VHH binders against c4kar8. Designs and how they scored, part 148

Target 1, 263 residues: c4kar8
Amino acid sequence: MAELSTPSPASPAPLDGGRGDELEKFTLRGARQILQLLQDLITHRGLITAHTGGGHSFMTAVLKVDEERGRVVLDPSPDPQANRRALAAPRLTCVTQLDGIRIQFPLVGLGEGQDKGRPALFAPLPAEMLRLQRREFYRLQVPLAHELSCLLKAEDLARKPVEVSARVIDIGAGGVAVVVPTGAAEFVIGGTLPACRLALPDGEPIELDLEVRNLNRQTQRNGTEQLRVGLRFAALPRAADTRIQRYIFKTERALNAKARGGL

## First folded at step 11 (VHH)

Design j23 (framework vhh_7zox_3)
Fold by OpenDDE, second read of step 12:
Structure j23 (fold): chain B 263 residues (1-263), chain A 125 residues (1-125)
Amino acid sequence: as target 1 above (263 residues)
Amino acid sequence: DVQLVESGGGLVQPGGSLRLSCVASGFTFSDYDMGWVRQAPGKGLEWVSDINSGGYTGYADSVKGRFAISRDNAKNTLYLQMNRLKPEDTAVYYCARGDTYYSIEYWSSPAFDIAGQGTQVTVSS
């Protein structure tokens, strides 16, 4: 009778996304800071949008912080279906704001019960809370069909120069987000990638310097891990800027036309 | 078919006001973050304001205290009230749908996946 070792619940993959130095500045990881912020949300009666995935969300609030049990008590949705989705979700992503600052935090291990005789949702205290800033630049998601790419000049783990062809997933006036295979190169937040080549559909690739600003590891539905890299344009010639802007607008128009059934 | 249709642009004097509207169709409007972006002559696209599905708002520093974004989910309509307009506010204004899933997944500010055709706002004496 071979004791089927119940696979230890995979520790939620640390949000190991090398949060750019900028994101780290806005991430609270201290237990006391997290507790204080949660208490502030209670005090201010902050409404929270809880995202359950699949495009679904519901409005909730932190009702109580139970420090002894290390859990947060949330107000359940008046919609039973929303609560069911929340309980079934592997992760609840909570979004709110305090003093005009957007706050995001994950909750894992959601359960239902009663608090003082009232229905409530329970979750362990979040491991981190983020105070996110708004984007300064418009970012357009690049259609997959465009196959927009960026040739990155990077280094591997041995500091050997490597060239990585990365798919561009979004683009704006200030930079691009790209996807690279995991392990294709070593990226350092704040590091500069010199003489990269952004391929636009309208002509020859644009040579530009890129600064790594964000790193996010993502597991695809098929189980494949990909690295998303946020890149800032470090030095962009005016002509290149014009081309990028033209592409964005052209793409946007095309997307709208397609959405209208015109293409 | 996903559609965003902007309206309400026009010519206004400095210090004046305009209200932009954006009517959305082809998707569940209430489930998406929405926003406004603008493009001034000879400049790139600039984020102006957004409102998430929960009603939380953000503003660029350049418009903070002067502009107000709002939404009516029952009408599938996004609004931008623009007060105390300045010549530097002259631009084409676009309504944009946010990719909430992308922003949530990556713990980042929202990207936009679709925008309207835009409406011209001109602030001139």
Scores: ipSAE 0.017, ipTM 0.315, lowest interface PAE 6.7, mean pLDDT 82
Fold by ESMFold2-Fast, scan of step 11:
Structure j23 (fold): chain B 263 residues (1-263), chain A 125 residues (1-125)
Amino acid sequence: as target 1 above (263 residues)
Amino acid sequence: DVQLVESGGGLVQPGGSLRLSCVASGFTFSDYDMGWVRQAPGKGLEWVSDINSGGYTGYADSVKGRFAISRDNAKNTLYLQMNRLKPEDTAVYYCARGDTYYSIEYWSSPAFDIAGQGTQVTVSS
């Protein structure tokens, strides 16, 4: 049996630099606001993706908010292994959406039990929630036809240097998401990949330092496993920022023109 | 007023096939990630598959190699082709709309909402 202790840090992973400061204006810390948002997720059948680490996640939902006990009750995964990973994790990162508003929050101290005779997961109420309205942190989904790529400088599972050509599947002001085959390289959240090369259509590749921010394991139609990696621009020169924003604007404009029949 | 209307479920024998459809209205379909989530009797929600607005797809390990997601933006329709069905695929299948707005600072994974009543799939002899 495992002893369940509350992990010592209450907050999510540390925020470093100017991006951390920007996120503060979107962070809710009021207990009443947090309770109301969780209740809204119940009312609107909000789907929650709970990330348990190592690229693993499961789908859940808020079943009940117990204000008096300061707890949230969650629907367990139908996959027992996913529930075991969740209970073993020091924290979960929960991601959801409510009528176009993106919401993210940590859960720490997850336990299991029963609610009205059915299995349930329990956690203390989160101390903070990120809430993004409209397109404050927009990301462009890269059309497959653009074949956008990023050459990553990483390490394999044996700590040997390796270069991986990764497909870019989305791009924003703060970073890119890429896809690589599982096992092509080792990615550690918070680790930096130096001197990577982002290929844009409008010129020579941009050399960038990228920070690993998140991992998601996914499978292709043919059964081949792949890893989706979220990468933050660690240090973005103004010239690189301008080229990235130009690509995003130009591509979004072209997609919008197509949707409107070329108005 | 967002609406998602699922159809194509039914009773099928193990090893059989079904094709689910979801007709969307009330939003610009081509701008959104779309997905399928399911709920088996007495169990919680399970993500099945998704497709982003750029055409990139993902699948749960439980359905890989058997299911294929696709979309027709001209018809505002999402599809799920289900092959080699198993009794454990028995569930209500929900069409889900995802956000197209990710942040690398938070998480790049899509966040989904369901808006329809779902379509029942029963795999039984």
Scores: ipSAE 0.600, ipTM 0.837, lowest interface PAE 1.8, mean pLDDT 83

Design j24 (framework vhh_7zox_3)
Fold by ESMFold2-Fast, scan of step 11:
Structure j24 (fold): chain B 263 residues (1-263), chain A 125 residues (1-125)
Amino acid sequence: as target 1 above (263 residues)
Amino acid sequence: DVQLVESGGGLVQPGGSLRLSCVASGFTFSDYDMGWVRQAPGKGLEWVSDINSGGYTGYADSVKGRFAISRDNAKNTLYLQMNRLKPEDTAVYYCARGDTYFDIEYWSSPAFDIAGQGTQVTVSS
């Protein structure tokens, strides 16, 4: 019989799962800058998507910044289950946008209480906030007519190898987002899917390793549940990078021409 | 000036239907993800549905099979067709502009940055 595993001691969770140094130039750590940005989110009524892990998220907003106690006050979800997941999570990853700038920050130590007689969630002020401009992380929405796919090499819930053909919904220099039927495979954030095959128009499928970066659950109009999976390119070959960028550029130009009545 | 103007709300009986619209101005509508978020009286914000610039849609479990989101890029307009309405659908419905950015941890996560003034939907029983 194996011994019970003891939890590892709490260690600082770096922004982006261990690659904080790569994003240092986009990371705010000044207490006053963080406070000002949170106040701007209040002023502009910023909508926040809070990720609790396992593909679960809920919509929230910053109601108040309590500088005296070093806390943010958040709007709880109308779904009690989402609130329970949030309170049980080791951290929330909050994602929002302000004036075309993507803002992302962690919240750790979430608690529940009341603000002026109404239910509220409380968390210590984030120690860091990521601030990214659109052009730094460009993505292309893949036209439905292109029928782009990626063959994923993953594991099922029983840890057995499985191959899943996933539809590619967006693509950028750093990765792809795909849609997979719920239950088709198990995806773990930070896990690597080896030797996947990305099918682009013009040429052979590109074989590459993909790292799971995010999971979002959604439902189609026909009632079928699906999972949106964000996948980062790991160890991308030079020729593959060129082909992906060429596809993005060509498709973007065609879409811009069509949108302006060129096609 | 970026503006989102919702309309189409009103009073309906349970089982009824409404079609919400949102007219966008001040930005290139076709380049952005769009969505609907609602807030019931005394409750927090709840994501209802979204549609990206490529035409892919998502729905909250509470509305799946009953609501349909669509967009008309030529008219800069977002729609929400609401069928088989329930009293629990009573809320102010907000049109929201969003986008998806690549990042290191949540690269495909949608981020919504602006909401309109909202339109009230009341389902009476």
Scores: ipSAE 0.223, ipTM 0.659, lowest interface PAE 5.1, mean pLDDT 80

Design j25 (framework vhh_7zox_3)
Fold by ESMFold2-Fast, scan of step 11:
Structure j25 (fold): chain B 263 residues (1-263), chain A 125 residues (1-125)
Amino acid sequence: as target 1 above (263 residues)
Amino acid sequence: DVQLVESGGGLVQPGGSLRLSCVASGFTFSDYDMGWVRQAPGKGLEWVSDINSGGYTGYADSVKGRFAISRDNAKNTLYLQMNRLKPEDTAVYYCARGDTYFSIEYWDSPAFDIAGQGTQVTVSS
């Protein structure tokens, strides 16, 4: 039970949040390289999280690459609703990992049918694949005890301004991930939340603009539904960047010391 | 070389309990999100639960209130406590390592990987 915004067919959100030019150096477009990566995902049993929009996703895997017909065969979700959302989506964004490398690719024109008498999903081969090493990005998982929060200035479903105090679950040089209750506000990938307030220890809240980059619906152990929102820092001030980096460094150092029994 | 070794599966009656374990090696366990994924006979992969390095957890609707995920970073071990088991929980359970990246769309979505053979859970009378 959740009402979430769906992407407009006339104006779909960019797959990379409008950062296509910056990510071009990490993008593979060679047909043979794409085929090889898909085969590697089969060989290594690569788990794929397929994002269908509106905060929805499901788990899948590449079952087969049909090179002659130019398509991939995917494992359908055991959840019929997830499969229906996937088929209705104009585009899927697939996220996976192979040998410590993040791989991300779009699928357009998803269909359903059977492969050797079993239900399957089919899509044309992707024209591009993004691959990124972990070292190019870093995030710190925020310890539960730190109770880090960010006051989001957003809109509800009726486009009325709302303020939502969101818990920060991870933080890096490029952004934060937060959790909000389902229905607390409307979020659109690529949308900007102006003048939000990030509360870090040892100072006043940092005022910053946040761009919505990702939406994932989650359910907690107690049955509470929540939305995980990935937010990119837009136009981050130098002083704010320094404070964020200092928090990350100090917290990482403290966690490493604690893991060694306080050594 | 990443290794994930699942154990603790078996045959159990409906309403019973099992605790799964996953011993990890070849990477800094405490730096990664960890999770459980299952595959029922003749069906596709289903995400069950995850836990990040900060201790935040998520659960699939089908298992919420019955399963509890936890981790012991000192032992490089992930656990899944399964209670009130149903025939529908019959599956091979895989331990998964996750990683996330900043500064791209879906950067906070963990990219999960499995490396083990899984552990079979059968719920039957």
Scores: ipSAE 0.384, ipTM 0.767, lowest interface PAE 2.9, mean pLDDT 82
Fold by OpenDDE, second read of step 12:
Structure j25 (fold): chain B 263 residues (1-263), chain A 125 residues (1-125)
Amino acid sequence: as target 1 above (263 residues)
Amino acid sequence: DVQLVESGGGLVQPGGSLRLSCVASGFTFSDYDMGWVRQAPGKGLEWVSDINSGGYTGYADSVKGRFAISRDNAKNTLYLQMNRLKPEDTAVYYCARGDTYFSIEYWDSPAFDIAGQGTQVTVSS
């Protein structure tokens, strides 16, 4: 009877240090900065969504920062089941907003106790806090049926030029998100991919330069890993911009019509 | 069938106010991020504001301090209060549903997969 070692749930990949130099500007690692931001959350009574994994979350708030003990005090959920999940989780992903800026930080080593006679959750101070901005451009999800693609001119691990055909998953005036097979090429945030080709349904591919802005590894339900790459249009001719905007508008209308049962 | 129906648009003078509404149907409204986008004449679609399922809001810099997004999950309705309207706010405004395919590790605004037919907002003297 071979004990099928249930594969340990893959620890959420550390925020892979490959989040290029650009994410560093949004990451707070200084103890004083972290403390200040946590204090600001307290001052503003910021509500926090704490994610426990498996699609579960609960609402909490930072009640106190204990600098002496190096811990943060959180408001427990009124749902005992949520608290149990939180305590069982190897990591909480806390998401909140302050002054219109998204804040995300991990908490590990969660425990329960009492603070001034009230039930509370405790965790060590986060090692880092992310202050993230929202997208400035509208992004339309590309229908799978459109098979929109982008030929990326990239480099492999050996810095050899490679061409990768990537599926476009969303598009906006400012750029595209694409999916590539893991290992197809090496991408560096802030790097430029020159002379790429965006294939739109309405005509010849658009040649354009793309700047890598985001990298996300995703595991599909079938267990296949894919790399999502966020790409900014580095230089877009006016004619190309017009075509892209036309496509977005037309697609949006079509999606709406379909959703209404008209197609 | 998923439907988003916008209303509340119209003609208003500079400095005036409008309140847009969007009624959603065909999906669990409370589970989705929602947002407003707009398209001005001769321009592309522009993000205006969004609100996630947790109630966190975002605004484009062009509308910060003037617009307020809100939602009523019980009524499956999204709102956009627009104050101190400017001529540059003239556009068709669309209600949009956020993409849920992105995991929580995605920190940027979600893509939108469905939008309404839009409502015209005209700011003119």
Scores: ipSAE 0.110, ipTM 0.572, lowest interface PAE 2.1, mean pLDDT 84

Design j26 (framework vhh_7zox_3)
Fold by OpenDDE, second read of step 12:
Structure j26 (fold): chain B 263 residues (1-263), chain A 125 residues (1-125)
Amino acid sequence: as target 1 above (263 residues)
Amino acid sequence: DVQLVESGGGLVQPGGSLRLSCVASGFTFSDYDMGWVRQAPGKGLEWVSDINSGGYTGYADSVKGRFAISRDNAKNTLYLQMNRLKPEDTAVYYCARGDTYFGIEYWESPAFDIAGQGTQVTVSS
């Protein structure tokens, strides 16, 4: 009876590898910096949205930082169900803002207890905290029926040039997000993909340089893993910009009409 | 059916104020990020402001300190208070629903999946 060693669930790959130099600028990893930021959240009574996964979240606040025990104390939800979800979640994603800057940090190992006789949630101090810039550009979700694609000129793990046809999932004046099969190419945040081709419905593909700005691995409901790549237009001719803007506008109108039952 | 209906636009003098409203229907309003985008004549769509489901707000630099976004979940209504209006604020303003498809991990992508018909704002002397 060979004990089938259930493969230990692969620890989510540390978000570490693909964060280009730019994302590092926004990531706090120093213990002192993290503590200070948490203290600032306390001082400013910052409300935190804690995401437990599955589209669920609750409002909380940092009540205390326990440096001696290396833990953060959170205000529990008034909803017992939310607290149960939080405790059951492998990771709590906390989102807040301070001075107009979005802050995100993960908490793992959440537990419940009492702090000074009051119910509280406890977690080890976050290993990192992200300070993210505000949204810059309007981005339109591309209807699946439009089948927009972008031919990416990238490199594989061996640095061999490869061309990847990627589905465009959203588009804006500043760039596109695309989906590629996992392993199709190696992407580096901050890297430039030269002479890519964006296919719009209204004519010939647009040749453009793209800068990788974001990478996100997503597991679909069917268990298939996909890589989402956020790409910025590095150099866009005026004519191309006009075409993109026209497409966005036209699509927006069409989506709105459809949503209203007009199409 | 998902619907967003904007109102409150109009003609105003420079330095004036307007308050836009957007009434949402056909979805659980409280669960979605919401925002305003605008399109000026001859320009593309520009992000103006957003508010997430948790009430956190963002503003474009061009409107920061002058505009205020808010929401009333009980009324399924999004608001944009616009103060100290400038001629360059002239545009059609659209209410937009945030795309939740990408999750919270997409920090840099203000993706919206649907917008209203828009309301015209004209700032002129």
Scores: ipSAE 0.082, ipTM 0.551, lowest interface PAE 3.0, mean pLDDT 84
Fold by ESMFold2-Fast, scan of step 11:
Structure j26 (fold): chain B 263 residues (1-263), chain A 125 residues (1-125)
Amino acid sequence: as target 1 above (263 residues)
Amino acid sequence: DVQLVESGGGLVQPGGSLRLSCVASGFTFSDYDMGWVRQAPGKGLEWVSDINSGGYTGYADSVKGRFAISRDNAKNTLYLQMNRLKPEDTAVYYCARGDTYFGIEYWESPAFDIAGQGTQVTVSS
């Protein structure tokens, strides 16, 4: 059953203001469709970000598809630690884009070996792939000048309550992405952070519950490590939803005006 | 047609500096996350740095404190300022387009597509 696709690490949640009914229509399960997409990734030099859990990821690419053995061959990371994390992971979540279409798929049963005398990673073909067009899933990337923040109510490594002021880097109808220093709090995918406070312009902070959906680790220029945390809104009050959408719309229009009338 | 054209590579001595540029065309540059990926001789791809349209940046541990990514949305251009270069920075550097989504795990993580032709950086004494 190495070819069996694994479920997401956290239970699927509705998208875009609580909707989740669209996920199935974007899921490809036909063997021919999956093989076609993987070949397209090879043909168009698709870059793949492979997530190994705990906020860790590495860059890879599909080197070839072995249809007879039912396997994909992947380029290993030049970082030996990233490869060790990948081999130890119960699954990889692979994310890429082709022609503006986001493609996401799981790989389970990763192994290592050689292809044409060079190190390679091998995995069974995925049983499913998501294929999403950006127009269905919009997010505003927050300008640095706006200094948008969210006060997170979380726990530290000792399970003690802690409040972390996190900078908001993007925002959509379904949630926010924030950055925090690594080690500021412990985040568990699927965990809920209750009574957090989102600071938007024009009013009091919005109190809301946030679900942790993803983690991605990055290093800042000054050498400090940061964690990007994807946070989904639990069902929003109508007034909060209206304020968030108003902020998104106004900021998007201002950015579009700069692009059209700028230097 | 989507195009990414890298430039600015060359031969430089250890401790030196280079500035890479990537000119993008065929898409709305300001809507996308952008990044740099490199490939050293005989090795796999390594993510170097990324930047979203809001200006938020990330760096690989191997380049932290030495490299700075920036973008000019009016010129559809991505930059990588590389300082205090080391022999291990020798690689072909590729410009990559990414985008992020929200909704399920890993959707808001950088997803990169369309690498350019690359620009060669050689750090040698």
Scores: ipSAE 0.496, ipTM 0.798, lowest interface PAE 2.2, mean pLDDT 82

Design j27 (framework vhh_7zox_3)
Fold by ESMFold2-Fast, scan of step 11:
Structure j27 (fold): chain B 263 residues (1-263), chain A 125 residues (1-125)
Amino acid sequence: as target 1 above (263 residues)
Amino acid sequence: DVQLVESGGGLVQPGGSLRLSCVASGFTFSDYDMGWVRQAPGKGLEWVSDINSGGYTGYADSVKGRFAISRDNAKNTLYLQMNRLKPEDTAVYYCARGDTYFSIELWSSPAFDIAGQGTQVTVSS
């Protein structure tokens, strides 16, 4: 469910959170623009991360665009389980980059077959593609040395309350991404985690309501699986927003000074 | 004018070790997620490992416990330490740059690109 989607006109999607209006100005729907962008991904060796739901993803690439049949041909994963998950998924959310521009698009109706005697995945051309410049939604990657944490109030798989201390790995004006061990808590996209506590340096923890927006599973070197959770700030007080922005700008300035050899 | 130059590949026996290096230029290395992607003969692309600008790492199940990714921001260099190599690790290894500055729906997934020629790793006989 961490998919790029347009809200239904008959029933506004709660998971949108107002994002549908923001996304519209960055959304390409022209058939020629979509075809050109897909072709650019082919020529520039664009790597695509395809999210299949439940925090699962695999790496793919566009092998060709079949304009006559209205479909894209994709490189299958070398992992047969990833291909099975993709084929079973109601939709894929594809994420890629071209010339510093982030591109996201859905694929629906994935099938399998062969292209020139080799295994391939096929999908209808996407009806829309999102195209974002670097400045549109900035997020600071949190230095590991800062040991930034957020105490999450969530539920376990039996729906019993649990508190989980999560490492914050990125932070922006609209939210944070955190990592937790898989199985530590149940995360439902669109669900709200009330009264979580974000620990920033130089002050008391900030109490926040957080909305689950996306999930991604990652394996650590020691073999333990971690879940990366994207969390949106719900209704930040002005003082909390100011402290978060101050942390972001101060940290970014310090990182920029180091990169310039000033520190 | 982004450049990524991979090195350190070669021929090794099963159970051996290699350390891959990637020297980056043309961008502020410390601002970007970095990763390794491989392509085995006749196969598709496979994500191997990544490391964000803050130092958080992730690994593919096929290499966990055997590979270690690291970065040296002062040298603009990404590393992949490969231990207990298997014939299945035979591939061209590409250094990839990722960008997580964009987040729609707070989606912190990096979007990767490759700019280098890769480095060949062969694990055999």
Scores: ipSAE 0.512, ipTM 0.803, lowest interface PAE 2.3, mean pLDDT 82
Fold by OpenDDE, second read of step 12:
Structure j27 (fold): chain B 263 residues (1-263), chain A 125 residues (1-125)
Amino acid sequence: as target 1 above (263 residues)
Amino acid sequence: DVQLVESGGGLVQPGGSLRLSCVASGFTFSDYDMGWVRQAPGKGLEWVSDINSGGYTGYADSVKGRFAISRDNAKNTLYLQMNRLKPEDTAVYYCARGDTYFSIELWSSPAFDIAGQGTQVTVSS
């Protein structure tokens, strides 16, 4: 009689964001708290962005909490392809806001069905929900004195390879925001910049691949236009991740100490 | 308190035009990405269009070439010009606020966290 070792429920992958230890303070794990928060989302008609992975998401809402069955009911996408992606995804990451507080929670085991004769998505209740008072937990504003830079391997309008030295304005575990002169290169959201080099104060530049996630044109007070580029770390070696985390931690501590009058 | 108030919806014939407006309050409008989502009867929420704080625009394939999103930061107002309207465009249209951060958007764009009460758009002969 081979004891079928019931596979220990895979610990939900840590919510992508910030330092795991810091995020724990903002993570709800109590069943009652989770239920209440989901009910609050229903009551307030909270708009939810559901991420299915691969750079895809769709808009949804919590329609119902079924406590008896231990499941949440979501509004399906009008796009069948989005629903297929959601159902195929090992994890759905839901992001929303309630009363100015960012809420993030994972759903696993998504299924489709009907609720009161209408198509719906179903998932077991989340095991945890993250409530972030401030979004800044995910990023560090880089002090000007640190002069962080990133050498971007990009293309110009003619698809010619160009190298652009960009100032890093903020950094997190998942990526950087940089500023480049307008017209220095052409950036496409979703595009990959291979073999870029991030310069940290503590040593040699880190070589990494970057994915363009956001673009923002800003006109400075002097009339000069700059392009802000949000970049995700597409592939980050473990050693590089450790260095980045160390830098963030050290810098945050220094800033906090200064703010408290200790420096 | 964050508020988004939509207006400009109504009944229009196929091929007609409408212009939706959304007035934002309770936050620094210019710092946020903004967008429109819609919900047709019996369907889920659908992304329509977005405009980030830098003025870059995106459109769903279903509305591309027909709709135009714009913003007036001085008026804290988001607009959606809808041309060549079709019956399938019938929905409640919601103004939505997006995430403002450029760096650690580990998430796919667009990401919206709050919406208004919506305005009804009906396209019917």
Scores: ipSAE 0.016, ipTM 0.255, lowest interface PAE 7.2, mean pLDDT 83

